VH-VL binders against Chromatin structure-remodeling complex subunit rsc4 (rsc4). Designs and how they scored, part 5

Target 1, 111 residues: Chromatin structure-remodeling complex subunit rsc4 (rsc4), of Schizosaccharomyces pombe (q09948r6to116)
Amino acid sequence: HNAPFDKTKFDEVLEALVGLKDNEGNPFDDIFEELPSKRYFPDYYQIIQKPICYKMMRNKAKTGKYLSMGDFYDDIRLMVSNAQTYNMPGSLVYECSVLIANTANSLESKD

## First folded at step 1 (VH-VL)

Design r6 (framework fv_ragifilimab)
Fold by ESMFold2-Fast, scan of step 1:
Structure r6 (fold): chain C 111 residues (1-111), chain A 122 residues (1-122), chain B 113 residues (1-113)
Amino acid sequence: as target 1 above (111 residues)
Amino acid sequence: QVQLVQSGAEVKKPGASVKVSCKGSGYTFTGYYMYWVRQAPGQGLEWIGVINPNSGGTTYNQKFKDRATMTVDKSISTAYMELSRLRSDDTAVYYCARTPYDFWSGYKFDYWGQGTLVTVSS
Amino acid sequence: DIVMTQSPDSLAVSLGERATINCKSSQSVLYSSNNKNYLTWYQQKPGQPPKLLIYWASTRESGVPDRFSGSGSGTDFTLTISSLQAEDVAVYHCQQYYSTPLTFGQGTKLEIK
């Protein structure tokens, strides 16, 4: 979709994603806030061609790089795709990415 | 430099509980997952669980889930592993080990504590 | 649970000769999406904690001598020491991190002949 970028909606969506908890009520924290350390995960950057994290999304919103809400949701989908490519099913990060995808899809449908 | 320092050896009676500590220094404590692993005398390594020091979130080996409790105290960069209802076959060296923050934990244990010998005997 | 089996349980190798240690997983630890093997090797000397040698089946940890190499894929893995040195006497353990619970092999004791 191409609804115009709305900073208030952006903030609401990001707050919802960062605040996610697992099915037992444990917080995931902001594991997607920053990219993995290149020192410890140099292979991440060989496997993942288009890294993206919440810090980058915040900067894109601040600098006017999102023209539509769809552009923002595309970055969320890319982040989820990257997480599920690098991490395996059943890992904490993979399961977090599933909750992020489900939450984002629900919020996007209401947008 | 990175260091994980564990509490000293313990001798316990069957049925008691033991709480082992692991203090991290030389790095950002909340940036690394903390794993607990044990090794019975002359045996292989056995995974107990992992804790995220930033969130307190845990994943346990099902074998230990009903007896093990992992916690952290961020203010003193210390992780704890408590094992209850001890049996003689819980006699082992217990290790903490860290894994760099990542999109997948457990892919390498780059630093280990020196180990804590727990002896369970009547 | 994925069962890790090492062979042999112990071996003796002369200084300067090649040592080969095998590790077999009961299920594949190769993740098809990233084409990586979720397998590590550790070295453990008496009275010491394990020390990381190799992760992702073949990536050497920083500071580990180049005589150590890992190979294999799927279910069958090998740790090779190309020219045994005296300080290499230790127990070597393989570990999978493909699925929980994380599991280790029983260990292989390497001695000088």
Scores: ipSAE 0.007, ipTM 0.586, lowest interface PAE 9.3, mean pLDDT 86

Design r7 (framework fv_ragifilimab)
Fold by ESMFold2-Fast, scan of step 1:
Structure r7 (fold): chain C 111 residues (1-111), chain A 122 residues (1-122), chain B 113 residues (1-113)
Amino acid sequence: as target 1 above (111 residues)
Amino acid sequence: QVQLVQSGAEVKKPGASVKVSCKGSGYTFTGYYMYWVRQAPGQGLEWIGVINPNSGGTTYNQKFKDRATMTVDKSISTAYMELSRLRSDDTAVYYCARGLYDSSGYHPFDYWGQGTLVTVSS
Amino acid sequence: DIVMTQSPDSLAVSLGERATINCKSSQSVLYSSNNKNYLTWYQQKPGQPPKLLIYWASTRESGVPDRFSGSGSGTDFTLTISSLQAEDVAVYHCQQYYSTPLTFGQGTKLEIK
């Protein structure tokens, strides 16, 4: 969508996504905060052409690189797509990405 | 240099609880996850769970979920694992171990504590 | 749960000779999308905690001698020590980190002949 970038809405959406919990109440906020380690996953950056994580999204918001809310939601979709490309279905990270996608889609539809 | 230093040996009676500590040094404590593993005498290794020291978030092996509690105290770079309702077959060396955790999932355990022997006997 | 089975339970090898330890998983630990095997090997010397040797089935941890190598894919994995040294006496454990609960093999005791 074309709605102009709104820092307050950005903070609300990101806080909602970071605060998500699994069925047992365990948070998974750190999973998507940073990009995967090059030490253990040197091939990640060959497989994933456009890496993105929450830290990068916060930096983009601070530096004025989001001109619309749609640009921000596109980064969330990219992050989910990357997670589901690299990680196996049924893994913790994959399942967390499904919950993130569902939550983000719900929040975007209310805008 | 990275070090994980655990609390000393414990002797407990069946039905009691034990709380093992693991103090990290030589690295940013909140930058790595802390795993807990045990090894019964002459047996293999058994995973108990993992805790994120930054958030306090946990994932438990279902076998231990209702008896084990993992916590952290960031002010002293220390993780804890408490196991309640002890049985004689809980006698084991309990290890903490450090590992990366990121969008690729779980990682190998790159540094281990020295181990804490917990003996459960009547 | 993924069950890890090691063989043999113990073996004795002469100094300078090759040692081979096997590890089988009850289900594949290879994720086809990234072509990674979520399998690691640890070395545990008497009275000490385990030490990371090899991860992703074949990648040596920094500082591990090149006589140690890992191979295999899917369900069948091998740890090889090409020329046994005295300091290699230990129990070797394989582990999968493909899915929870994280599981280990029972260990293989390696001793000098």
Scores: ipSAE 0.007, ipTM 0.609, lowest interface PAE 9.2, mean pLDDT 87

Design r8 (framework fv_ragifilimab)
Fold by ESMFold2-Fast, scan of step 1:
Structure r8 (fold): chain C 111 residues (1-111), chain A 124 residues (1-124), chain B 113 residues (1-113)
Amino acid sequence: as target 1 above (111 residues)
Amino acid sequence: QVQLVQSGAEVKKPGASVKVSCKGSGYTFTGYYMYWVRQAPGQGLEWIGVINPNSGGTTYNQKFKDRATMTVDKSISTAYMELSRLRSDDTAVYYCARVKGYSGYDYYYGMDVWGQGTLVTVSS
Amino acid sequence: DIVMTQSPDSLAVSLGERATINCKSSQSVLYSSNNKNYLTWYQQKPGQPPKLLIYWASTRESGVPDRFSGSGSGTDFTLTISSLQAEDVAVYHCQQYYSTPLTFGQGTKLEIK
């Protein structure tokens, strides 16, 4: 199903995701806010075909690029998939992406 | 127990190459980036580069880019650093170290596990 | 390249007294987006690899005694040992991870007076 894009729900979901903390109680919102630096991760853009981050999602919401809530949740799933493709199980970014996926799936199912 | 174990000391002639190994155990080897760092006798630390053990992707200190090669063999949880065209001033202890922090998104905050070091002596 | 300069080169402090080591970067290592300083401190004892003490300028690594503290922001940083113990005799190194190449200070040798 294809519920219409709702900016208020979008803001609530993003606020919930950026408020998450890792297993040590540290916030990790800044990891996913912007794309990885080409300076430290030059191979990222060779491996990941469709980069996406929270900053890009905010821009898509503001410019009317999301036609449904499903489109937005698909971008969250893409971001998680990208993180789990580039990073390995046991790394902090991978584990943080699991928390994001679990939280997003829970929020989507309540919608 | 999380541990990095390096190969033994090497003595090389100027112009030769040396290849140092670093075997990880007690953690998911491909889950953490690895730095290579060296320390000449009585001197400070010098960063050689970083390798992502999962992808094989590397970033080198420009000073070493034309002589250093970092690789990994995931099947045996081992990283390698080869330095070619050795000079006397390459005499140093070479360390591998696990990068603490996030492997993506420009988010690294320290080296929490170090190998014991490999002394490489370059002399005639 | 960011140049890291430590002061002093060597320091002798009596047991139980405060030790202070300084580190200066040639440009800011403060990242405005997350308001964090990309600065670490390591302890190195003779014949051993460096040991992580402090990261993000002031966050103590797990297992490091609370007598160790880091402070500072931007270009000027300090490592403080509030009450020196015998096992604290070591060389201390600061390091920036704000930009490549990663760079270290020259080290400060801490001795008992």
Scores: ipSAE 0.007, ipTM 0.593, lowest interface PAE 9.4, mean pLDDT 87

Design r9 (from r1 with heavy chain G99W R100G Y101D S102Y G104S K105M G106R Y107A F108M; framework fv_ragifilimab)
Fold by ESMFold2-Fast, scan of step 1:
Structure r9 (fold): chain C 111 residues (1-111), chain A 121 residues (1-121), chain B 113 residues (1-113)
Amino acid sequence: as target 1 above (111 residues)
Amino acid sequence: QVQLVQSGAEVKKPGASVKVSCKGSGYTFTGYYMYWVRQAPGQGLEWIGVINPNSGGTTYNQKFKDRATMTVDKSISTAYMELSRLRSDDTAVYYCARWGDYYSMRAMDYWGQGTLVTVSS
Amino acid sequence: DIVMTQSPDSLAVSLGERATINCKSSQSVLYSSNNKNYLTWYQQKPGQPPKLLIYWASTRESGVPDRFSGSGSGTDFTLTISSLQAEDVAVYHCQQYYSTPLTFGQGTKLEIK
């Protein structure tokens, strides 16, 4: 959707995603807050062509790089796609990305 | 109770394609991921890819991405792995294996009996 | 890709004695948020598919005898058979499921002396 970027809605959506917990009650915002370390995950940047994380999304919002809410949701979808490309179904990171995708899609539909 | 039954052995010429089937029974087929792994004679195990039988979503090992195609037919609880442009070094036993449910992080807990694919000129 | 290396390539142990097989990963398979190691061990007898023994590095699969145990964390893992029995003759494989592609060690062949 082409709805203009709304900083308040951006903050609400991001807070909802960051606040998610897995089936064991553990938060997993730390997985998606920053990009993986090149030192510990050297293959990541060879496999993933457009890395994106919550920190980068916050910086894009702050610097006026989101022109529509659709641009922001596209970055969430990209982050999920990257997680599901690098990690396999059944892994913790993959399953967390499914929860993020379901939550984001629900929020986008209500908006 | 849980059983994975694979199709029979195949002999192929270089350049041909092979399609291996894997039928699940004794469990909810769409509740578990299906992995494909191969083993050349006397060699170690090599992962090909995984398919989510519920969604049809796939993740491939990049080594096989241009030649392998994984599909499912939910109506008969059967998964398929097709490998094209066969080479002699594709000679291997090909396995399907079940991996946890959608929110389970278990390892491959049940394996098919294996399908020997021989590629010779 | 994460490279898995097993040692030794082959091992001969007398009945009733302890067998130890090692597995090393080229990078950590420990997920710090849940403190779990994404490391699995399989047993494979001649002419048979692999059989799950241990997942999460140390959790025994249901029905696996208690003489089998897994230990280790991060990059260094061990499979121990406390008292070898004749039916334990097999090739043992370690596997990481921390990241794709899923990768296996080369296998360790365990034989009776």
Scores: ipSAE 0.000, ipTM 0.571, lowest interface PAE 13.2, mean pLDDT 86

## First folded at step 4 (VH-VL)

Design t12 (from r1 with heavy chain G99P S102L G106S; framework fv_ragifilimab)
Fold by ESMFold2-Fast, scan of step 4:
Structure t12 (fold): chain C 111 residues (1-111), chain A 121 residues (1-121), chain B 113 residues (1-113)
Amino acid sequence: as target 1 above (111 residues)
Amino acid sequence: QVQLVQSGAEVKKPGASVKVSCKGSGYTFTGYYMYWVRQAPGQGLEWIGVINPNSGGTTYNQKFKDRATMTVDKSISTAYMELSRLRSDDTAVYYCARPRYLYGKSYFDYWGQGTLVTVSS
Amino acid sequence: DIVMTQSPDSLAVSLGERATINCKSSQSVLYSSNNKNYLTWYQQKPGQPPKLLIYWASTRESGVPDRFSGSGSGTDFTLTISSLQAEDVAVYHCQQYYSTPLTFGQGTKLEIK
């Protein structure tokens, strides 16, 4: 959507996403907080063209890079797409990305 | 259910090589990195390296980079760790371990049962 | 490399009493951006692989009894067992996953007094 960027709403949405738990009740915010380490996961940057993570989203919000809430939700969708490109269906990271997508889409549609 | 099953105990002489296997089941094998860790008798745990089963890409602890080789055979969901030029202080239980998360800073929720490698003359 | 040091090397505690195990890192494992400590605790019983007990310094793994708790931040961490039971006899290991290489403490052996 084209609603102007709202920092308070951004914080609320991001808090909701960061607070999600998997099917076993385990938090998984650590998967998406920062980009994969090049030392542990060197092939990630050859496969994924536009890396994005929660830390980068927080910085974009802080530095005025988001012009609309839609721009923020597009970054969430990009992050999910990247996770589903790099990881296999059935893996923990892939399934966590599905939960993020479903939650973000639900929150966006309530705006 | 997730299981990691390792090969049996090995006895080697100094200078020999050993190759330990780890077969994953109950999950998408190529969707998770595989870590190798060892433990000398009565001592702490020591990280050897990590392999991406999907790409075959590896990262080694500098202490082992010149002697350790990690590989995978995706067709049988099995990872291998070979350690060459064995010394008596390589006597240890060798573990494979799966991280909870592929990306981030890893901690291990599933471990193989361990393979005892004894190096003696 | 981040060096992990545990204390004591061994500890004997009576059944029902409190056990405390310490872990120190040579540099901070607190990530300022998310305010999380990249520290985990494992329990290892004789003849078994390590079992995940606590991650993020204080979060209990599912199925771990609530008598186990983790605390601390930065460089100083503690694992506490509030009321020791016979099945808690084990070696306990701390691990940092803040930076590579991954490093572990030397382990603390917990025995019944």
Scores: ipSAE 0.014, ipTM 0.650, lowest interface PAE 7.7, mean pLDDT 88

Design t13 (from r1 with heavy chain S102H Y107W; framework fv_ragifilimab)
Fold by ESMFold2-Fast, scan of step 4:
Structure t13 (fold): chain C 111 residues (1-111), chain A 121 residues (1-121), chain B 113 residues (1-113)
Amino acid sequence: as target 1 above (111 residues)
Amino acid sequence: QVQLVQSGAEVKKPGASVKVSCKGSGYTFTGYYMYWVRQAPGQGLEWIGVINPNSGGTTYNQKFKDRATMTVDKSISTAYMELSRLRSDDTAVYYCARGRYHYGKGWFDYWGQGTLVTVSS
Amino acid sequence: DIVMTQSPDSLAVSLGERATINCKSSQSVLYSSNNKNYLTWYQQKPGQPPKLLIYWASTRESGVPDRFSGSGSGTDFTLTISSLQAEDVAVYHCQQYYSTPLTFGQGTKLEIK
């Protein structure tokens, strides 16, 4: 919950999440690595008020913005919430976000 | 099961607009991006744009941004692509296609049958 | 924009023989983080829309015969039909989905010799 930020655990969790695959065995790390282009997907930014992606999480870890592991897991939950708001249940990205949430929750509970 | 059915062929004069429809069935319409692609006679495929049927949000190939308009009507699982200020080089078969990836990227697993648009000068 | 170039523009191959179609991208479509090539192949028969054959450069779509295979990485890709059948007469298109705008090759017309 309030456990201090641990860079090694952070790297292990991100590696596990980035390595996940969709229902067809396709990797989807690039979908969550960077935010959708504002130029090409402006509607995303009309719908999603607090964008977050893996690249931003890595930068926050690097610059000391995570004081607890809970802060990091909150960003994962935010990313999942954003994906489930923008995409419909049954879509590939929505289902991938469910897998991310389940995996992250499992990893957090073991901590 | 999954099927995309497009509207019929159109013949237009230069300067006119054309609106092509694409009705999806056999899947959750709002769960997949809808892409529009055209193919001029003897030429390759050219991407026009993509629409998110859930939000109505669109991304256009810059070449078409000032003339193409993509919309959806979720109540009838139908997407539309309107191309305005038609030129003779807009003569092509226009396809809608369902994408299995997101944020403007992807491969197309199901295609409509195509709509021939002929622009006669 | 990534420019996709196919070669040859057309080829004729005898039934039962191997057909090879090439596709070159103007810049790499290999994503280093997942080591995947963002390249797809479609088959288009006369009067029909394109049909998905291969995605991720080498993964065959369900229902596609195993005589179709994709290979290559980075900027140079190949579609191979190991033993040409009559129903394989078509135009074949490569496509990149590494970056927007999505772009296609000009197509390669395959005919029976």
Scores: ipSAE 0.235, ipTM 0.783, lowest interface PAE 3.9, mean pLDDT 89

Design t14 (from r1 with heavy chain K105R Y107W Y110P; framework fv_ragifilimab)
Fold by ESMFold2-Fast, scan of step 4:
Structure t14 (fold): chain C 111 residues (1-111), chain A 121 residues (1-121), chain B 113 residues (1-113)
Amino acid sequence: as target 1 above (111 residues)
Amino acid sequence: QVQLVQSGAEVKKPGASVKVSCKGSGYTFTGYYMYWVRQAPGQGLEWIGVINPNSGGTTYNQKFKDRATMTVDKSISTAYMELSRLRSDDTAVYYCARGRYSYGRGWFDPWGQGTLVTVSS
Amino acid sequence: DIVMTQSPDSLAVSLGERATINCKSSQSVLYSSNNKNYLTWYQQKPGQPPKLLIYWASTRESGVPDRFSGSGSGTDFTLTISSLQAEDVAVYHCQQYYSTPLTFGQGTKLEIK
């Protein structure tokens, strides 16, 4: 959480996360790229207090809102937490969030 | 208007395969998971599996994993469920249904009209 | 697997009277993180696909008449029709979406007495 924000590392981390596949070779289908539609998933916004997705993270990086790499990794942890609150263990989205968390934790440890 | 329209009734011999189609219209096809459920005559509903139409990623009920294959053709907003090595106890109405809530779990709305598959000699 | 059991298998109720259908799960479908019951009810008329009535055990789907209500928590759930109308004759199914495989009750057939 001490390291200053590094745009090149940010891009490398997001590229790694977006490129993840399940154990059958299926991509994560841009599940985390955008927030769920309020019209079709109204319960999401009743359950999840602080929505976050990759599109929002890219905008924060672009507009200088990340002060440290730790702030960026905190957003990834928030996204995972939101997915695991809204979805149940054994669902596709929950299991994808586990792979994202493991990958992000591994990359953060290499700081 | 959100609709799911399925292919017509099929009659198959034991050991054959059947492929049922489900065409979505009136919504963003890739924005919702597609579920497959069957119902034998006079029986309850039985979940077969779910597919993410955008990625093709699937989760199957273990009972059907070795015989069922779910696929999608995004260009025509159509999902398919193929069941192989058919037995007489596979005789059922097969439904597709759109998932609401999460991308792997939830309630179903709408449902397709159903496709009767009869397996007999 | 979570086994869903409905009772009764069938019932006959007079027009204007209350109908009560029960659904039991073999284990809790209450998720502690969001405090929600992962239970839904469907109505199925002859020759038609099921139609969503209630989700989250007690939330009525838009357009469903207010005579339909869901209650219960954990393992014991009830669907109530406060004043039976002729168009309510159908098979009613409960479903859990707490755990895969997704499972349904055997159905309860509701007829006019």
Scores: ipSAE 0.013, ipTM 0.622, lowest interface PAE 7.6, mean pLDDT 87

Design t15 (framework fv_ragifilimab)
Fold by ESMFold2-Fast, scan of step 4:
Structure t15 (fold): chain C 111 residues (1-111), chain A 120 residues (1-120), chain B 113 residues (1-113)
Amino acid sequence: as target 1 above (111 residues)
Amino acid sequence: QVQLVQSGAEVKKPGASVKVSCKGSGYTFTGYYMYWVRQAPGQGLEWIGVINPNSGGTTYNQKFKDRATMTVDKSISTAYMELSRLRSDDTAVYYCARGRYSYGKYFDYWGQGTLVTVSS
Amino acid sequence: DIVMTQSPDSLAVSLGERATINCKSSQSVLYSSNNKNYLTWYQQKPGQPPKLLIYWASTRESGVPDRFSGSGSGTDFTLTISSLQAEDVAVYHCQQYYSTPLTFGQGTKLEIK
């Protein structure tokens, strides 16, 4: 989609994603904020060719690297794809990525 | 109770394609990675690739990436591995195996194997 | 690619005696940050698929008899069967998980003397 990048919508979407909780009320707040530690997850960077996290998305928004809202949603899809590639299906991080994908798709369809 | 059941033996001519299936039962199919490994007669094991059944995401051994295609059908808990442009040296028993990732990977259950014979 | 080399290619051991199989990797499979060796051992009986025995170089899979043990670190690994039983006749394979492609040793055939 070609809609121009909108900082206010960006902030609203990111707040909604960061505010998500699982079925037990546990927040996702820090899971996707920063890239996995190379110290504790050394194989992540061997498996994932294009790492992306919320911190990087905020920086891209701040530095004018998003030309469209579609570019931003593509980064969310990339983050989800990376999580589902690295993590075991049924794990907490994998299930969080499913909820993020569903929420982001819903928000994107509403513009 | 966990089982991986593979399709039956195949005899193919050089240049043909073969598609092997692997049906998982007794566990949550999308909760484990599915790996494909082959073993030529009298030889060691050789890794072909891995697929995440939930996302469909794949990682291939570079040796096979131009000829191998891994897919899954979640609705019937079945994984597939297709190998194209078969050569006589592709004659082998092909195995599916499931794995768990928890700061590392391992194959905890294997299918019974599918013998693929490539002959003129 | 990490090349895995097993020794010996074949081994004959009497019932009740100790069997030792070695595996060497061309490059270290120990990751210093998590201090884990990305190495697994499998047992393959005639006409059957491989069965997981040991992962993380020394962790025995659930249900595997305690006569099986794994040891070693970095590039040199050993599978030991403390008291060989008739059911242990098999080919044993080591495998590394440190990097792709995943690679296996050539296998060691264990037979009764």
Scores: ipSAE 0.000, ipTM 0.542, lowest interface PAE 12.7, mean pLDDT 85

Design t16 (framework fv_ragifilimab)
Fold by ESMFold2-Fast, scan of step 4:
Structure t16 (fold): chain C 111 residues (1-111), chain A 122 residues (1-122), chain B 113 residues (1-113)
Amino acid sequence: as target 1 above (111 residues)
Amino acid sequence: QVQLVQSGAEVKKPGASVKVSCKGSGYTFTGYYMYWVRQAPGQGLEWIGVINPNSGGTTYNQKFKDRATMTVDKSISTAYMELSRLRSDDTAVYYCARGRYSYGSKGYFDYWGQGTLVTVSS
Amino acid sequence: DIVMTQSPDSLAVSLGERATINCKSSQSVLYSSNNKNYLTWYQQKPGQPPKLLIYWASTRESGVPDRFSGSGSGTDFTLTISSLQAEDVAVYHCQQYYSTPLTFGQGTKLEIK
């Protein structure tokens, strides 16, 4: 959690998360790559206080805004929490977020 | 077994409104987005909109935004699509369809209702 | 809006022969970051709603016979039936789900010759 930010480990973790497949074998990285469209889901921004997605995480890594690996894992947990707040248990996005959480927690534990 | 059962055929005069229902069964109704699509006789499919049954959040095709209203009643696992100020070119079979993949407005559909024929004539 | 155009409008093929249906999008439906095409094919038999056949341009839906295959990328897509069977008589529709509004091709009617 408090280990210094490591760009190589960041890339490995993101590659692992992006490579995940749902229970039907479909990749779902595009769901978490960008924030939901404000045009089509304006209620998302009324419900979710702190939006975050993979594109934003890559930008934070690039611009030196992650000081520890724990800060990066906290953003993953925030993204999962946001998905589970907005979406219903049993929905595709919610179930994908569970898989992300389990995978990220496993990877963090092995670091 | 997943089923989407729609209300029966309607005949309306120009200027009237029609409300089509779609009852889901055999799955968690609030777990999947519900899409509405129509098909004019001998024509292709045309997307009307999508509703998130859990939140009530909606996205409409701009062509229908001023006249279409989508709602859900979670207690009876039923979605509704109302189209107002009907014109003769609104004559079509109206379908509800379950989104297997849904993110924002993106989606493809795994199960479809049987369709509801709406005829608009003088 | 992404415009989807199918060709031909109608096609007659003999039983056991190959049927090929084309679908073109006015702009790419390939998401470059994941290399997936947001393109789906539906089969619609007379008097019935559409049925999911293929999603992600080339992935067959469970229960769909292996004679059905999807191919293509970007803007040009093909649905192939390698050996036409009588039950395959239907209208076939392509759909993009890359962007809103969701759009469909006009349909291709497949008949037995």
Scores: ipSAE 0.011, ipTM 0.614, lowest interface PAE 8.7, mean pLDDT 87

